# Miniprotein binders against q56419: the designs that were tried, part 1

Scores and structures below are computed, not measured.

Target 1, 326 residues: q56419
Amino acid sequence: MEGRTLEEVQEEVFKRHGVLVPKKELEDLAKALEEAGLLLTEKVEARLKEEEEKLKRERPMRLAGLSYPEGEREARAFLEAFRASYPGEGEEARVLLMPHLEPSRVPEVYGAALAALEKTPPPERIYLVGVAHRPLKEKAAALPVPFQTPFGPALPDLPALQALDALLPFELFNTPLAFREEHSLELPLFFLKGRFPEARVLPLLVARRSPELGEALKVVLRDFPGLLVLAVDLSHVGPRFGDTPLTRTLAEEARRRDLGFLERLAEGEPEAALAFLGANPTRIDGVEVVASLLPLLRERKGKVLAHRLDLEAPTLSAVGAGTLVL
Below, numbering starts at 1 at the first letter of every chain, in headers, positions and changes, except where a header shows other numbers.
F, E and O are the ipSAE of ESMFold2-Fast, ESMFold2 and OpenDDE, as the mean of both directions, binder to target and target to binder. V2 is 0.75 times the mean of E and O plus 0.25 times the DockQ between their complexes.
[cut] marks letters that were taken out.

## First folded at step 1 (miniprotein)

Design rh1 (at its last look DockQ between E and O 0.23; V2 from the best seeds 0.00; counts 0 for: pae E 5.5 > 1.5, pTM E .306 < .8, other shape alone 9.089 > 2.5, unsure alone 55.674 < 70, SAP 77.281 > 70, placed apart)
Fold by ESMFold2, look of step 1:
Structure rh1 (fold): chain B 326 residues (1-326), chain A 80 residues (1-80)
Amino acid sequence: as target 1 above (326 residues)
Amino acid sequence: SEEPKLRDVEITVEDGKVVLTDPTGIADKPLELSETALFILALLKGAKEVEIRTDDPELIKEALELAKKLGIPVKVEERK
């Protein structure tokens, strides 16, 4: 069903049900929807167009001062504090799995990612693959513009992005607005740009699994080598996600699913990792990304550096986060 | 702006209220709606019935009265 005018709604209700909803009640509803920005009015359409045009030029920081410091000096101190929260050593990564959960909730997991980056030679480019939290027009998308960070702009790798677009059976540059508030790119990028200030970035989102994306990326990586980053969270359990309140049993199941998934990835067995999850009863959100990137994960062995199932006290729910190097 | 049309929205129940949210993230705030507005929105989306899941006894009472008046089937479930 498509959108309707107020007169069409009034007529349809009367036609189908014999009830005439007074025009004033429909007008009051429309006013409330407009105040909330939920009507597609000329004002909202103009704002959507304006925001889309801005995103075709650059993607500004939206979490500075909220999730990380705005100033460069403070941002560097912030990175050092996170590194210090993980007392271990990292390993060189060709592929890095890291979270996009609020950093203060899982400091040692981000610290483990920083430890891995310390051991990783500076790449020419980073393939940053996040999870779309807003609908995309296609299975995956990219935004080929600078992403602002406290460490300066993360410049797009335009030749690699164009090569990727050319290999896909759908338009890669398809949904700029989906990037406007996408924290699954912004939060990991803060850490990546802080450690690799000269690396270019391919900022990618997956909404639904795309085997075509993985095959195309395998080809692009041959000509444009770089660091592949899967910016994904793990289990989502508890009432916020449709479960009963978090219990020790549910938390243990979520932890087992998270670690079993990561460990199978670490053995170079991504198909086994997906099969282990079955119907994905703990809602690991990295599944669509892993399923898209199978050709890049097969036979690549590595190590799980960190994991936490973090409690959301207000909702009695939990979200898992991990760091894996391959 | 002659004839307004509804955008795609996400409908949830929060704190015993129906909340509409802009999935694009452009809107500044969610919209809290009454049962009358919910039934009107169900008609706008072409629903033949509405399921309301709540433990708010006043919401249940109003939803049943409105459903009877509008001739729209409604199923009210206690919270799970």
Scores: ipSAE 0.027, ipTM 0.482, lowest interface PAE 5.5, mean pLDDT 82
Fold by OpenDDE base, look of step 1:
Structure rh1 (fold): chain B 326 residues (1-326), chain A 80 residues (1-80)
Amino acid sequence: as target 1 above (326 residues)
Amino acid sequence: SEEPKLRDVEITVEDGKVVLTDPTGIADKPLELSETALFILALLKGAKEVEIRTDDPELIKEALELAKKLGIPVKVEERK
């Protein structure tokens, strides 16, 4: 592992922990890592290069047939069912905060997003800002290629992407492989493309807070107006995230933080929303996105349309999701 | 023979945690770790908990099950 011999690994474990790991167990681990494609072999290098070259042309669907239907007809029925799960009416959005959680877990929250989109005039372009769950070379990135959806490709707005790149102190078009499996873009994009088939998209990922991104986007939005979408989840609590199993107290704290965050955003006070979270002990997913987009969120008043803390029963963990319009 | 380096799969120790991250999502299959393998990884890194950074539900499930059996806390940041 990590360029060490199995003997060196065995010796290291023994020296540090007083445990002699059998060589066979180390061999089995090495083999498992190799078979999983987690070792940098010539085969893995060739595959990485091939996937990078593909991502220069398009981003294929990864969750079709899993999280949403692959076929257009079935995908439209899926949208209608999700919209039907939210009994309320939406409001016009200039900024939409929506989840990127598995849709089946929070259907009414996605339904609320669809309700908002029904009241929103079709934008020329959508600034879709997701969370980078994988490392980026820079604080933020974009992938300037078509994203496949059941409704056809979501085409990039190349002029707006180029304008954004020109205003950033780093290369925006970095880490293309981080987009390959990134669900924080794919899942919301399904709903967005289904509602606005002609809108171009700026698929953006944030790994770390970038004030520069918010300032640059504020300038770009003047020349390239569009809908801003924050594809973010809220609290992550329970054993999957390092907590005890979900309790009433833990759930109440997660809800309090989620709603307190969303309400302050709805008041046009994004700095107050961040300050309210402090150290973010319930691990609200969207913090780095919101922190990057402060210039675009300030003074915008809106409404919380939906919130859910969804229990994942097998892990006794829960995740917050919300829909906010500004 | 020296083993190939782990690819950009970060097995890092962050704050006493083992973090396994596939930044590319191109793993050929879910990581099939034995309980012993997870234990070895934890020992190698001196971790008190294992953090899994992946959106692969099978990998997440497996890691959680194995770590639970070993009594090692698991954190998963990513999910579909």
Scores: ipSAE 0.035, ipTM 0.501, lowest interface PAE 3.6, mean pLDDT 85
ESMFold2 (binder alone), look of step 1: mean pLDDT 56; pTM 0.427

Design rh6 (at its last look DockQ between E and O 0.55; V2 from the best seeds 0.00; counts 0 for: pae E 6.9 > 1.5, pTM E .261 < .8, other shape alone 9.58 > 2.5, unsure alone 51.927 < 70, SAP 74.425 > 70)
Fold by ESMFold2, look of step 1:
Structure rh6 (fold): chain B 326 residues (1-326), chain A 80 residues (1-80)
Amino acid sequence: as target 1 above (326 residues)
Amino acid sequence: SEEPKLRDVEITVEDGKVVLTDPTGIADKPLELSETALFILALLKGAKEVEIRVDGKEVTLSPEQAKELLEELAKKAEEE
């Protein structure tokens, strides 16, 4: 439909694929798409711009009452319950890898992250690096606004964000709408803000690996020290992700890939961790973030605190999550 | 008035069916489309390739490959 009439679409489909689609079906489809708000009409464009302008002021909670409690008291009890799900001790982190998967699916993995935070001196700021689930205009992006949480707003570290933007070959503040629904920042932030209520945040997303991001962050971290958090999930396997049916063999391969990746990171060998994955056959979520942040991960030794490959019963698929301190 | 253009949408498998969803959440009406509509949608973008995201994982395929993948995902979901 972009620059094409319905007749042109019908003719193109027939020429390329030998299928003649009746014009009425095309008209019905166009109408259904418009009624669902999936065509870029003037009204939808105005709505998108309105939402974008709101996101330039603050990022509201989207998952309160769904993934975590709305109220502050209930939210603090929620944190305590998650910490209790991990009976072990943490270790001090300069870099923390933690999941962004639905917390109730992997409570001990988030509990391990909380245990690490207990051993970590309160940082002045947190570099929170998530995975973009919506397209970005560039390889990476930030949103320099308060992110609301049940514990109060997580305030942006504007000087550090401005320093980072100045070092990149692209505009860092490039895709506000991509942050609107981005759970890879919201879910970890809930736990981080609950434990470090005074820390400022650099909310960052990676869409595609960006060596320039890692080099810039290495420079910024020298002048603006803080906690680096990689908010990433691990393997994604099963029919929801384009695989054959989930089997014991596929699940064991996913676990092996997850643990081998984490262990090599824990040895301070991020290039070896990426090489171990090769073409990333189990779709480990963190690979683009790790590939971007190599300068920050090299020679930092640490420990894997937790791991789970969790089954998604409705889709017969699984997602891996882990906690790593460096 | 400009001719309407298709927004970038997410394709998911829900209850064994292929569905389109609004990536921004502004239009919160998941639209269930037939295989023919998905094929036509790919061609309406005027692309040699189509971007499909499965739970946020980007896959860039030809229209033919996209149809085959969606069919396989739907069959696998139903077999389990």
Scores: ipSAE 0.016, ipTM 0.420, lowest interface PAE 6.9, mean pLDDT 80
Fold by OpenDDE base, look of step 1:
Structure rh6 (fold): chain B 326 residues (1-326), chain A 80 residues (1-80)
Amino acid sequence: as target 1 above (326 residues)
Amino acid sequence: SEEPKLRDVEITVEDGKVVLTDPTGIADKPLELSETALFILALLKGAKEVEIRVDGKEVTLSPEQAKELLEELAKKAEEE
C-alpha cells in the first residue's frame, strides 16, 4: 500500500497508534483493493490511459438506462412526464439554476427547469457549469468533446471554449477523467439537449471557487452569448453527510438555508447569498459554483420556481434541490 | 516487492456501508469496507481525520466520528 510493504504498514500503524493490525487483515485488504481495481497497477495505468484517450473523442453516456432512458422515444416520454410533474408555468431564463440530483428524487424540480426552458428562446450555446465531485488539477475544467445523449451528441462550442481558455490563468482543458462519470453534467444535459437539440454546449466543472472563471465568462458571453446553467444541488444533511438522522429541526434548517440562498440569488445578491450561508453547515453543494460566477449573477433578478428537500429513507439523509431563473 | 500504490479513491457512505470508489469509474467494482478495513485505511492516511466523500463533497471526520457514523448507519440498515 502506497509503496510500502505490508510489514512496513503494520510497523507504521503500530508505531503511530499503538495498534498491532493482524497481517492477515492487511493481506485481505490489499487483495480486495487489487481485485476492485483500486491499486495503481500496470493494468490499471493502461486502462486509465485508454479511457483518457477515448475522452479525447467523446464522452459516452454513463447513466443511460439507470437515471434516464437510453432510447430517444422513451427519453422524450421521460421529459414529458417530468414536465407534467410541475404544475406551474416557467419564466424566461438567462441564467438557470437547476439540480443534478437523481431525477426520480426531485421530478417537480426538474419539471420546473423544463417549464423555464419552454419560455426560453433557443440559445446558440449553453454554458453548463457543474460541480466537480472528483478532484481536478485546476479550480475548474472543461471537456471539449461531444457528450452523448439519447437525443444525439451535445456538441462542444470550441470557439467559445478556446476564448475562455485564453482568458484563464490556468489550462481549462484539464483532468478529462473527472468528466467520465460526472453526473452533475450528464443529468442536466439530458434535459437541456432534449429541449434545445441544436444548442452547442460548454461543459464546465468547478472544484474550487475561481473568481477568474466568472470574470472570463463575463467577457466570453459578450462575444459568445448563451444560456448559463448552474447545475447544483443544495443542502446535504443527515448521516451520509456526517449529521444525525434527519429531524424536523434539521430539515427546517436545511430548507431555511436553501430558500434563503435561492431568494438572495433571485434578488440579484449572490454575495449576500454566500454570506447568508456562513460556514455552510448544511453543506449547500452549489457554493463554489456560485462563488465562481458572481460577476454573472450580480444584479440579475429572478424567481425561485421550485424547491424540495428530498429524503433518502435508507440513510435518513436529505438533499435539497431547487430551480431558479434569473 | 513494493506493493502498488493505492489510487486516488473516494470513501463514500452508501446504503449504510463505507465504500471505496474510483473517481474515474474504471475500477471493476466498488469496494465495501469492513470497520476493520476502514480503521486500517484511516490509520494509513495519518489517523486524525478520515476524508469521506459523500456525493462528491469532502467531509472530514475524525476516526471516532467515522466510526460513530458507521455504527449509526449499520444500526439503521439492521432496523430496515
Scores: ipSAE 0.052, ipTM 0.506, lowest interface PAE 3.3, mean pLDDT 84
ESMFold2 (binder alone), look of step 1: mean pLDDT 52; pTM 0.351

## First folded at step 3 (miniprotein)

Design b1
Amino acid sequence: SEEPKLRDVEIIVTDGKVVLTDPTGIADKPLELSETALFILALLKGAKEVEIVVDGKEVTLSPEQAKELLEELAKKAEEE
ESMFold2 (binder alone), alone request of step 3: mean pLDDT 56; pTM 0.408

Design b10
Amino acid sequence: SEEPKLRDVEIIVTDGKVVLTDPETGKTFELSETAAFIWALLKGAKEVEIYVDGKEVTLSPEQAKELLEELAKKAEEERK
ESMFold2 (binder alone), alone request of step 3: mean pLDDT 52; pTM 0.294

Design b11
Amino acid sequence: SPEEKLIEEAKKLLEEAKKGDPEKAIELLKEALEKGAPKLRDVEITVEDGKVVLTDPTGIADKPLELSETALFILLLLKE
ESMFold2 (binder alone), alone request of step 3: mean pLDDT 55; pTM 0.337

Design b12
Amino acid sequence: SEEPKLRDVEIIVTDGKVVLTDPTGIADKPLELSETALFILALLKGKEVEIVVDGKEVTLSPEQAKELLEELAKKAEEEK
ESMFold2 (binder alone), alone request of step 3: mean pLDDT 51; pTM 0.341

Design b2
Amino acid sequence: SEEPKLRDVTIIVVDGKVVLVDPTGIADKPLELSETALFILLLLKGAKEVKIYVDGKEVTLSPEQAKELLEELAKKLEEE
ESMFold2 (binder alone), alone request of step 3: mean pLDDT 51; pTM 0.338

Design b3
Amino acid sequence: SEEPKLRDVEIIVTDGKVVLTDPTGIADKPLELSETALFILALLKGLPKEVEIYVDGKEVTLSPEQAKELLEELAKKAEEE
ESMFold2 (binder alone), alone request of step 3: mean pLDDT 48; pTM 0.306

Design b4
Amino acid sequence: SEEPKLRDVEIIVTDGKVVLTDPTGIADKPLELSETALFILLLLKGAKEVEIYVDGTEVTLSPELAKLLLEALKKGDPEKAKELIEEILKKLKE
ESMFold2 (binder alone), alone request of step 3: mean pLDDT 49; pTM 0.324

Design b5
Amino acid sequence: SEEPKLRDVVIIVEDGKVVLVDPTGIADKPLTLSETALFILLLLKGAKEVTIRVDDPELAKKIAEELLKKGDLEKAKELIEEAIKKLKE
ESMFold2 (binder alone), alone request of step 3: mean pLDDT 47; pTM 0.289

Design b6
Amino acid sequence: SEEPKLRDVVIIVEDGKVVLTDPTGIADKPLELSETALFILLLLKGAKEVEIRVDDPELAKKIAEELLKKGAKKVEIRVEE
ESMFold2 (binder alone), alone request of step 3: mean pLDDT 56; pTM 0.429

Design b7
Amino acid sequence: SEEPKLRDVEIYVEDGKVVLIDPTGIADKPLELSETALFILALLKGAKEVVIYTDDPELIKEALELAKKLGIPVTVKKVPDSPELEKAKELAKKALEE
ESMFold2 (binder alone), alone request of step 3: mean pLDDT 57; pTM 0.472

Design b8
Amino acid sequence: SEEPKLRDVEITVEDGKVVLTDPTGIADKPLELSETALFILLLLKGDPELAKKIVEEAVKKGNPELIKEALELAKKYAEE
ESMFold2 (binder alone), alone request of step 3: mean pLDDT 50; pTM 0.272

Design b9
Amino acid sequence: SEEPKLRDVEITVEDGKVVLTDPTGIADKPLELSETALFILLLLEAGDPELAKKIVEEAVKKGNPELIKEALELAKKYAEE
ESMFold2 (binder alone), alone request of step 3: mean pLDDT 50; pTM 0.275

## First folded at step 4 (miniprotein)

Design t1 (at its last look DockQ between E and O 0.13; V2 from the best seeds 0.00; counts 0 for: pae E 5.1 > 1.5, placed apart)
Fold by ESMFold2, look of step 4:
Structure t1 (fold): chain B 326 residues (1-326), chain A 91 residues (1-91)
Amino acid sequence: as target 1 above (326 residues)
Amino acid sequence: SEEPKLRDPEVWYELAEILYEKGDLEKAITALRIALLLNPDDPEALLRLAEAYLKMGKYDEAIKVLEELLKRYPDSPEAKEALELAKKKLE
């Protein structure tokens, strides 16, 4: 705690209530708070342990009622509204790149993903690869439990997950808590489970590029074929992300980087897509996932179906989202 | 997040709970008073403050807090029960 902070509390109480809490009383409480801080830490640790044990059984919905409806009927209508936001036709996907940005902000980008799924034969399983927003103990992780959705539980493909774990030089099931609030899996899963209710899922996160993951997945996909989904966002620009406020020039650069990246992926050139970004000055989110999955992306040609740079006025920032079919 | 914690009445309430559990009632009362100065409309903090006064035998202070609580929340059975106890202990 800051000494300034105690003084600020004293001042605020005086301004609001006309009561000056003596400095000595606040100092005595600050000493007691220091002692009690160990107990607060113990409470936090106990809560995290309890949450981890729950995540070993299932992963509950965290965004129902916030990002999508909780009830199945309303969730179905929500899906259809998103499909209608994209008036075009999709193409069959063996690999689908789709966003994990708040769906209502980029409805046509999610609609394009749904259009692609319309043309895609129902897979037995979906390899859903998101971006870890919390640290992982390893470069990548999975959580082999049901993920709850408004359309019922998305069941894990345990044999495929076990095969993947066996091929990696690290424990795949390594950081359950990282999945607790991970929207990069939950938001795409809503759309995927709604369209493919019988598919099993491999819920995967990448924190740092792992060539080993891509090589292992190439082997597992031969024996356990399915749909590969890269659930990634594109450019992140503006003060939320450490930049100056969004300018027209920065927005144009972000769009150029997003589209150049997607177009090179669509040509079957994932190494060229990564090289195009260089130091990644607009912080494209999908780089670590693409870098991990190179063996699955090489020589696969396809099409960019949609792109949007979503402007967030309150933060003077923007995030790019796209839909790519390979 | 870190800087605004001491302006959050819940931080002071949590401290008060820990102090109350340890039996340090004087510090618990002071922490509860700060929590209530930062958020005056917390019936749980008012009730806990009254309970801390009762445990210290400060029945007249407990009665004042419980009467304020019942002014704002007239149908609180917990406050009514605690007020009856405080009045009985006073004589």
Scores: ipSAE 0.059, ipTM 0.577, lowest interface PAE 5.1, mean pLDDT 87
Fold by OpenDDE base, look of step 4:
Structure t1 (fold): chain B 326 residues (1-326), chain A 91 residues (1-91)
Amino acid sequence: as target 1 above (326 residues)
Amino acid sequence: SEEPKLRDPEVWYELAEILYEKGDLEKAITALRIALLLNPDDPEALLRLAEAYLKMGKYDEAIKVLEELLKRYPDSPEAKEALELAKKKLE
């Protein structure tokens, strides 16, 4: 394998930058690379294979103790606190659009989602559609295994997943490693499992717009009714995303885009929502998900319950989050 | 045991992002520095490095990186604004 050893990297860093990176730090980085699956060493390949084999059985928590509490009691208190952060009542949801952003950044938006879930009869199953932040082999993927949560495992609805797979022109059960650390599923699932402990889950990721997915899901939902959840964020603006630091003008534009998108969805006009974004200059991340689920969003009227553009002060960047009920 | 050979600069960027998201800014910075060794003219890497320093409250280091970035890319509005912010934080 063509590459530099840690010692070579250390030497080069020292020569170029005058910084001696301790060997231990480099080793830790190498380990982190290995853990991230970014190094294709035999060892990394073996580890990835092992992880992939593990993912055939379950998807462990990755963000427990970081984004949410690991312990069930603490996790319940966490849910209650988030619910309390949203002043007001929710509405019954057949479709729920909610964020997957770090919960602490937009607590009231997650609170709004919880408020909606309070008014929603417990579904038999939840179609949880997240955004793939890692490449998928296909436009969309599913992982048909239990997802661990502080509230116990979220069990997959295998019959519904199989029905969905059968209707898609591609293999649905692809790229299991993409699910390993995907927060767009894990974070929403925490809230969903906490509210609906008995619901089965269909964990789905969208990498690219797949009209086929929406059409297939429309059929599957007839035989396998459930709650559809779009776990998507909205605008991503600022230096982290290639913009200038957040200004009033940039923030106003991001809010305009976010709210305009959500409002059109609330009116049951998902195509109009997409058209409104055009080239998506503020990088609403949920576009591919919405574009994939058009058949399920059409003619459904609902309500925007919450919106926030959250500033990450250290980077002067901001991410939009919203909660929409249909 | 064959010493693991590290891949191309892109891997370090990806690692840096992962580490940054996990809040391990020190390791993220180290990863970005390595990335920049492999591709010293990467404006995105420099900007990310500056952001990481800003997030750590290392404003002096952020300023140095941003000044270097601006020397190479004088028309970067992002770098200019970040630099102004960093300077303001030191006041």
Scores: ipSAE 0.279, ipTM 0.724, lowest interface PAE 1.4, mean pLDDT 89
ESMFold2 (binder alone), look of step 4: mean pLDDT 84; pTM 0.814

Design t2 (at its last look DockQ between E and O 0.13; V2 from the best seeds 0.00; counts 0 for: pae E 15.9 > 1.5, pTM E .668 < .8, other shape alone 3.191 > 2.5, placed apart)
Fold by ESMFold2, look of step 4:
Structure t2 (fold): chain B 326 residues (1-326), chain A 80 residues (1-80)
Amino acid sequence: as target 1 above (326 residues)
Amino acid sequence: SEEPKLRDPEVWKELIEIAKEKAEEALKKGDPEEALKLLEKALTALRIALLLNPDDPEAKKLLEEAKKLLEEALKKLEEK
């Protein structure tokens, strides 16, 4: 009954079906609905507390059989097919920007990431920085547990995570439930673990710009070297994101903003990349991550390997994805 | 977590399941009067749900289940 009065419900039923439901019946229903709604909330909260306790030990796959195959052999073939979708060669990456959009929508963009990984010496650890899609208690968070993949568990780098936590002015391990369904880590991790099966992982989420995170990571990376991965999507345009329906003009603007952002990052100019977006009118996801990690991105030159603005026809919307090596 | 919406058929089904579960609990505790109150709420919600979505097969199934519990509650009330 959120947002509706009993009179509005009565009017809607009458308009659709020609039946005038007495106010007492609607009042009785509203009482039952509110009571049952509170019980539903308590039931959901109890299940989430159980899931939170499980997340203190491991993070299970949530997208196996949906976004990628569950079986290891099929998963390896899946990786090979994605690499084949990108006909070009990669370059060695110290920093890799890659998407977290549904892989089948942008196969050549993930293929470009695999091409970059082919040229990258196997790292001891991977700093995987995604975008929080659920609220965090702080600006950023980590979950120091194994993340399951079809290629086996991606083990956390506990010493590096503990060093990072010690350097931050807030508790890094602050919101386990935010990781439960977080595809911005799970989807890139599938590709990274498949290519670097021995690498440990620092699974990190950014909710809001944290300059403290970037400064702390610069220190931690000096002592614990590894591959930095920004797992971000680019423009989000169309009605699903609060715009008018997608037009050719809006799509071209989103593409121009995506590529201009990536180009400036590739020049080693992350502040210029953020300034280019201004108020971020096409809602590039990467802004909060890039703004947090400025000390790690300055003066690193590289190359944009791939980009696609992927159309979501049912919603008249689109999402951009790209691959950048630095 | 989001609050339930009146128009969403899944919200109706969950609310009806909760009321049915509570009525079953009341019958197990030997309180058929409480079970009847809860079942009246469930049947009222089902009436409105079917008015809004008359072809919903799950709502029709829940109606039959609620009617069976109502018959049981009435029988237990008469035994008292």
Scores: ipSAE 0.000, ipTM 0.239, lowest interface PAE 15.9, mean pLDDT 84
Fold by OpenDDE base, look of step 4:
Order: C-alpha cells, then structure tokens, then sequence
Structure t2 (fold): chain B 326 residues (1-326), chain A 80 residues (1-80)
C-alpha cells in the first residue's frame, strides 16, 4: 500500500473536515513516528495483510461493547430502549435515510429509524450505503462478506452485488481495509439486522459522488428489489471541523441546512436539496451519497421523522443527524 | 530522503496499537520513561487519526486507553 504524502493527507483532512492541518505538525508527527520505528514496520505491514486476508471471509464487529452491546440479549434490550426514545410512529420506508453517528448521541433519531422499520415489510435485501471516512481506490466500494452483529452475521447478497459490479465502470470490490473499521456501515447495520434478521445486505461505501452507482443500482433494484438505506450524518460544525466554538447562530445555521436538505429530499427533489447546500459550509456528511443516488431519490415523497443537532461538549462541536423515509 | 509517506488511517491505528503494546511492555519492564515516549507518539498518531475521522469511535477508545496508560506511566515515574 503506497503511503500518502503529507500534502495528500493535508488536502484530505481539508476536503473532508475543512481543517487545515499545518504541514509542520504532520512533519513533526512523521518524524516522531520514524524515531519510534513505527512508520513502516514490517510488523505493521504483516498485520494489515493479515487483516485484509481475514476480511476476505468476514467483517468482525469493531464497536461491540463500545457503541452497542455484544450479547444478543443485551443488544435486543438496546434496540427496545432506542425505539422507546422516539415517541412517534414510523412510516413505511422504501428509502430510509438514517444516521451513523454514535447511537448514544442521538437515540431518538435511531428510534425514529426503528419506528419506520416497524412499518416496513421485511425486505429480502438491504442496500446499505455508507460514507467512506477513509480513502477508496474507486468512487465507491463493496465488501462481499458476512458482517458480524450481535444478532448473527449479516450475509451478503452475492448475486445482487455481482449484478451491481457488472454494471459499474470500475471494480466494485475494492479497498477491503476501508470496511474494517467503517462505522457508517456497522452502526446502522446493528439496527437493521436487529429488525430484519433474515435480510441479506449489500454493504456499500461512497467516497466520491458516482452517478454511475445510482444508475447501476436503479437497474439492479428491478431484478433484486430491496430496502435502500442511506447511512449518513448531516452538519459538522465547531472546532473539530475548523469552525469557532458552537454559537446559537452557528447552531441555527446548521439546523437550517440540515432541515432544508431533508425537507427537499422528502419532497422528492434531491437536486434541489444539493443545490440548497451550495458549497456545503456546514459540512453535511451525506452529500456524496445523495449525489450518487439521485436516480433513486427523484420524485419520491416522504417524511422527516426526526432531526437532532448533537453537541459534543468537550470540543464545543456539533453533528447533525436525521431520519427520513421515502 | 523519501518524504515520509503517511499511510492510511488503518495504519495509524495499527501504529497506535503497536505503540500501546510496546508501552505496556516497557511498563512491565519498569521503564516508564520509554513507555511515555511511546505513548506520546501514540497520542500524536491518534490526534491525526481523529483529524481524519473525528467521529471514529474506535479512535476515541484508543485515545482513552492511551490516556490511561499515560497516567499509569506518570504514576510509575513519580514512584521512582
């Protein structure tokens, strides 16, 4: 695996988070790691190779006992508690937009997703589209292996994944290591598997907008019908994301953008939703996913079930989360 | 000198884990100074990992574990 230059890392952090890390800080880090003999140890390469080989068979839980319970009984109680946190009723979803933020931060938003899933007939398969928080070799990727959950393995839909790969101009089965720790899939999958234990899954990641993905999925969905899930967060504001500490004005702007985005999606106007964000100054996470899935979101009317802008007090930063059904 | 290439966030996590393991070994050997040096490097790596993925719950866990080891190392230094 070719390492990234300090400039590439700087650019990536800036593109993703709007934070300009000083090159000197990256240089000091690189030097500190070199002095530690940590940069390119044969041991690191061997471990990563072993992990990549494991990912050919299964994706283990990484967040069990952290973000959700490892044990099935406790995991079921967790689901019930999250469902109870949302006092409303859900609606049937053909498309579900839900968060991938730490569940404890936005319990009612996940509760709203569970409420929607209660009104949704059990799908044969779930197209789970997350955000790649790591670089992918291609614009999008899939991992065609079982994902471990407290409710047993989420099994891949290999025929549907193969059909999707065949329609894409790039290799879909790329960058397996990007899935190892990707919480944008693991966290939503916990709730989805808990509700639909028999559903097969297509775990997809989007790093960059891929119109080809949406068009390909539109074709695949004809032969392989299922629930489409967008596992995306909304605004990211505050010092962790290059802003000043959260103020009332900044929070109001984040909420305005989040709700304005979700409402336009609920009206079946995904292009209008993207246009409304413009340069995306509050860094809505789901933009590249939505931009990739336009053909599947057009003309679908739905409802915003929940929204929250959650404050991370130690950093005076906030992340938006929402639940939308279409 | 080839510019140090920073590997993918996965590599950083592995580096952090290795640094933690080595720090724990150093603590077991009664070398809290070496443990601190390793943990400082781990924390620096974690800082970058968290910059790349600020909402990574695993990175947050690793940070908390590294902090605990740091506290233990500092305590052992004070006992010398």
Amino acid sequence: as target 1 above (326 residues)
Amino acid sequence: SEEPKLRDPEVWKELIEIAKEKAEEALKKGDPEEALKLLEKALTALRIALLLNPDDPEAKKLLEEAKKLLEEALKKLEEK
Scores: ipSAE 0.258, ipTM 0.663, lowest interface PAE 2.0, mean pLDDT 89
ESMFold2 (binder alone), look of step 4: mean pLDDT 76; pTM 0.673

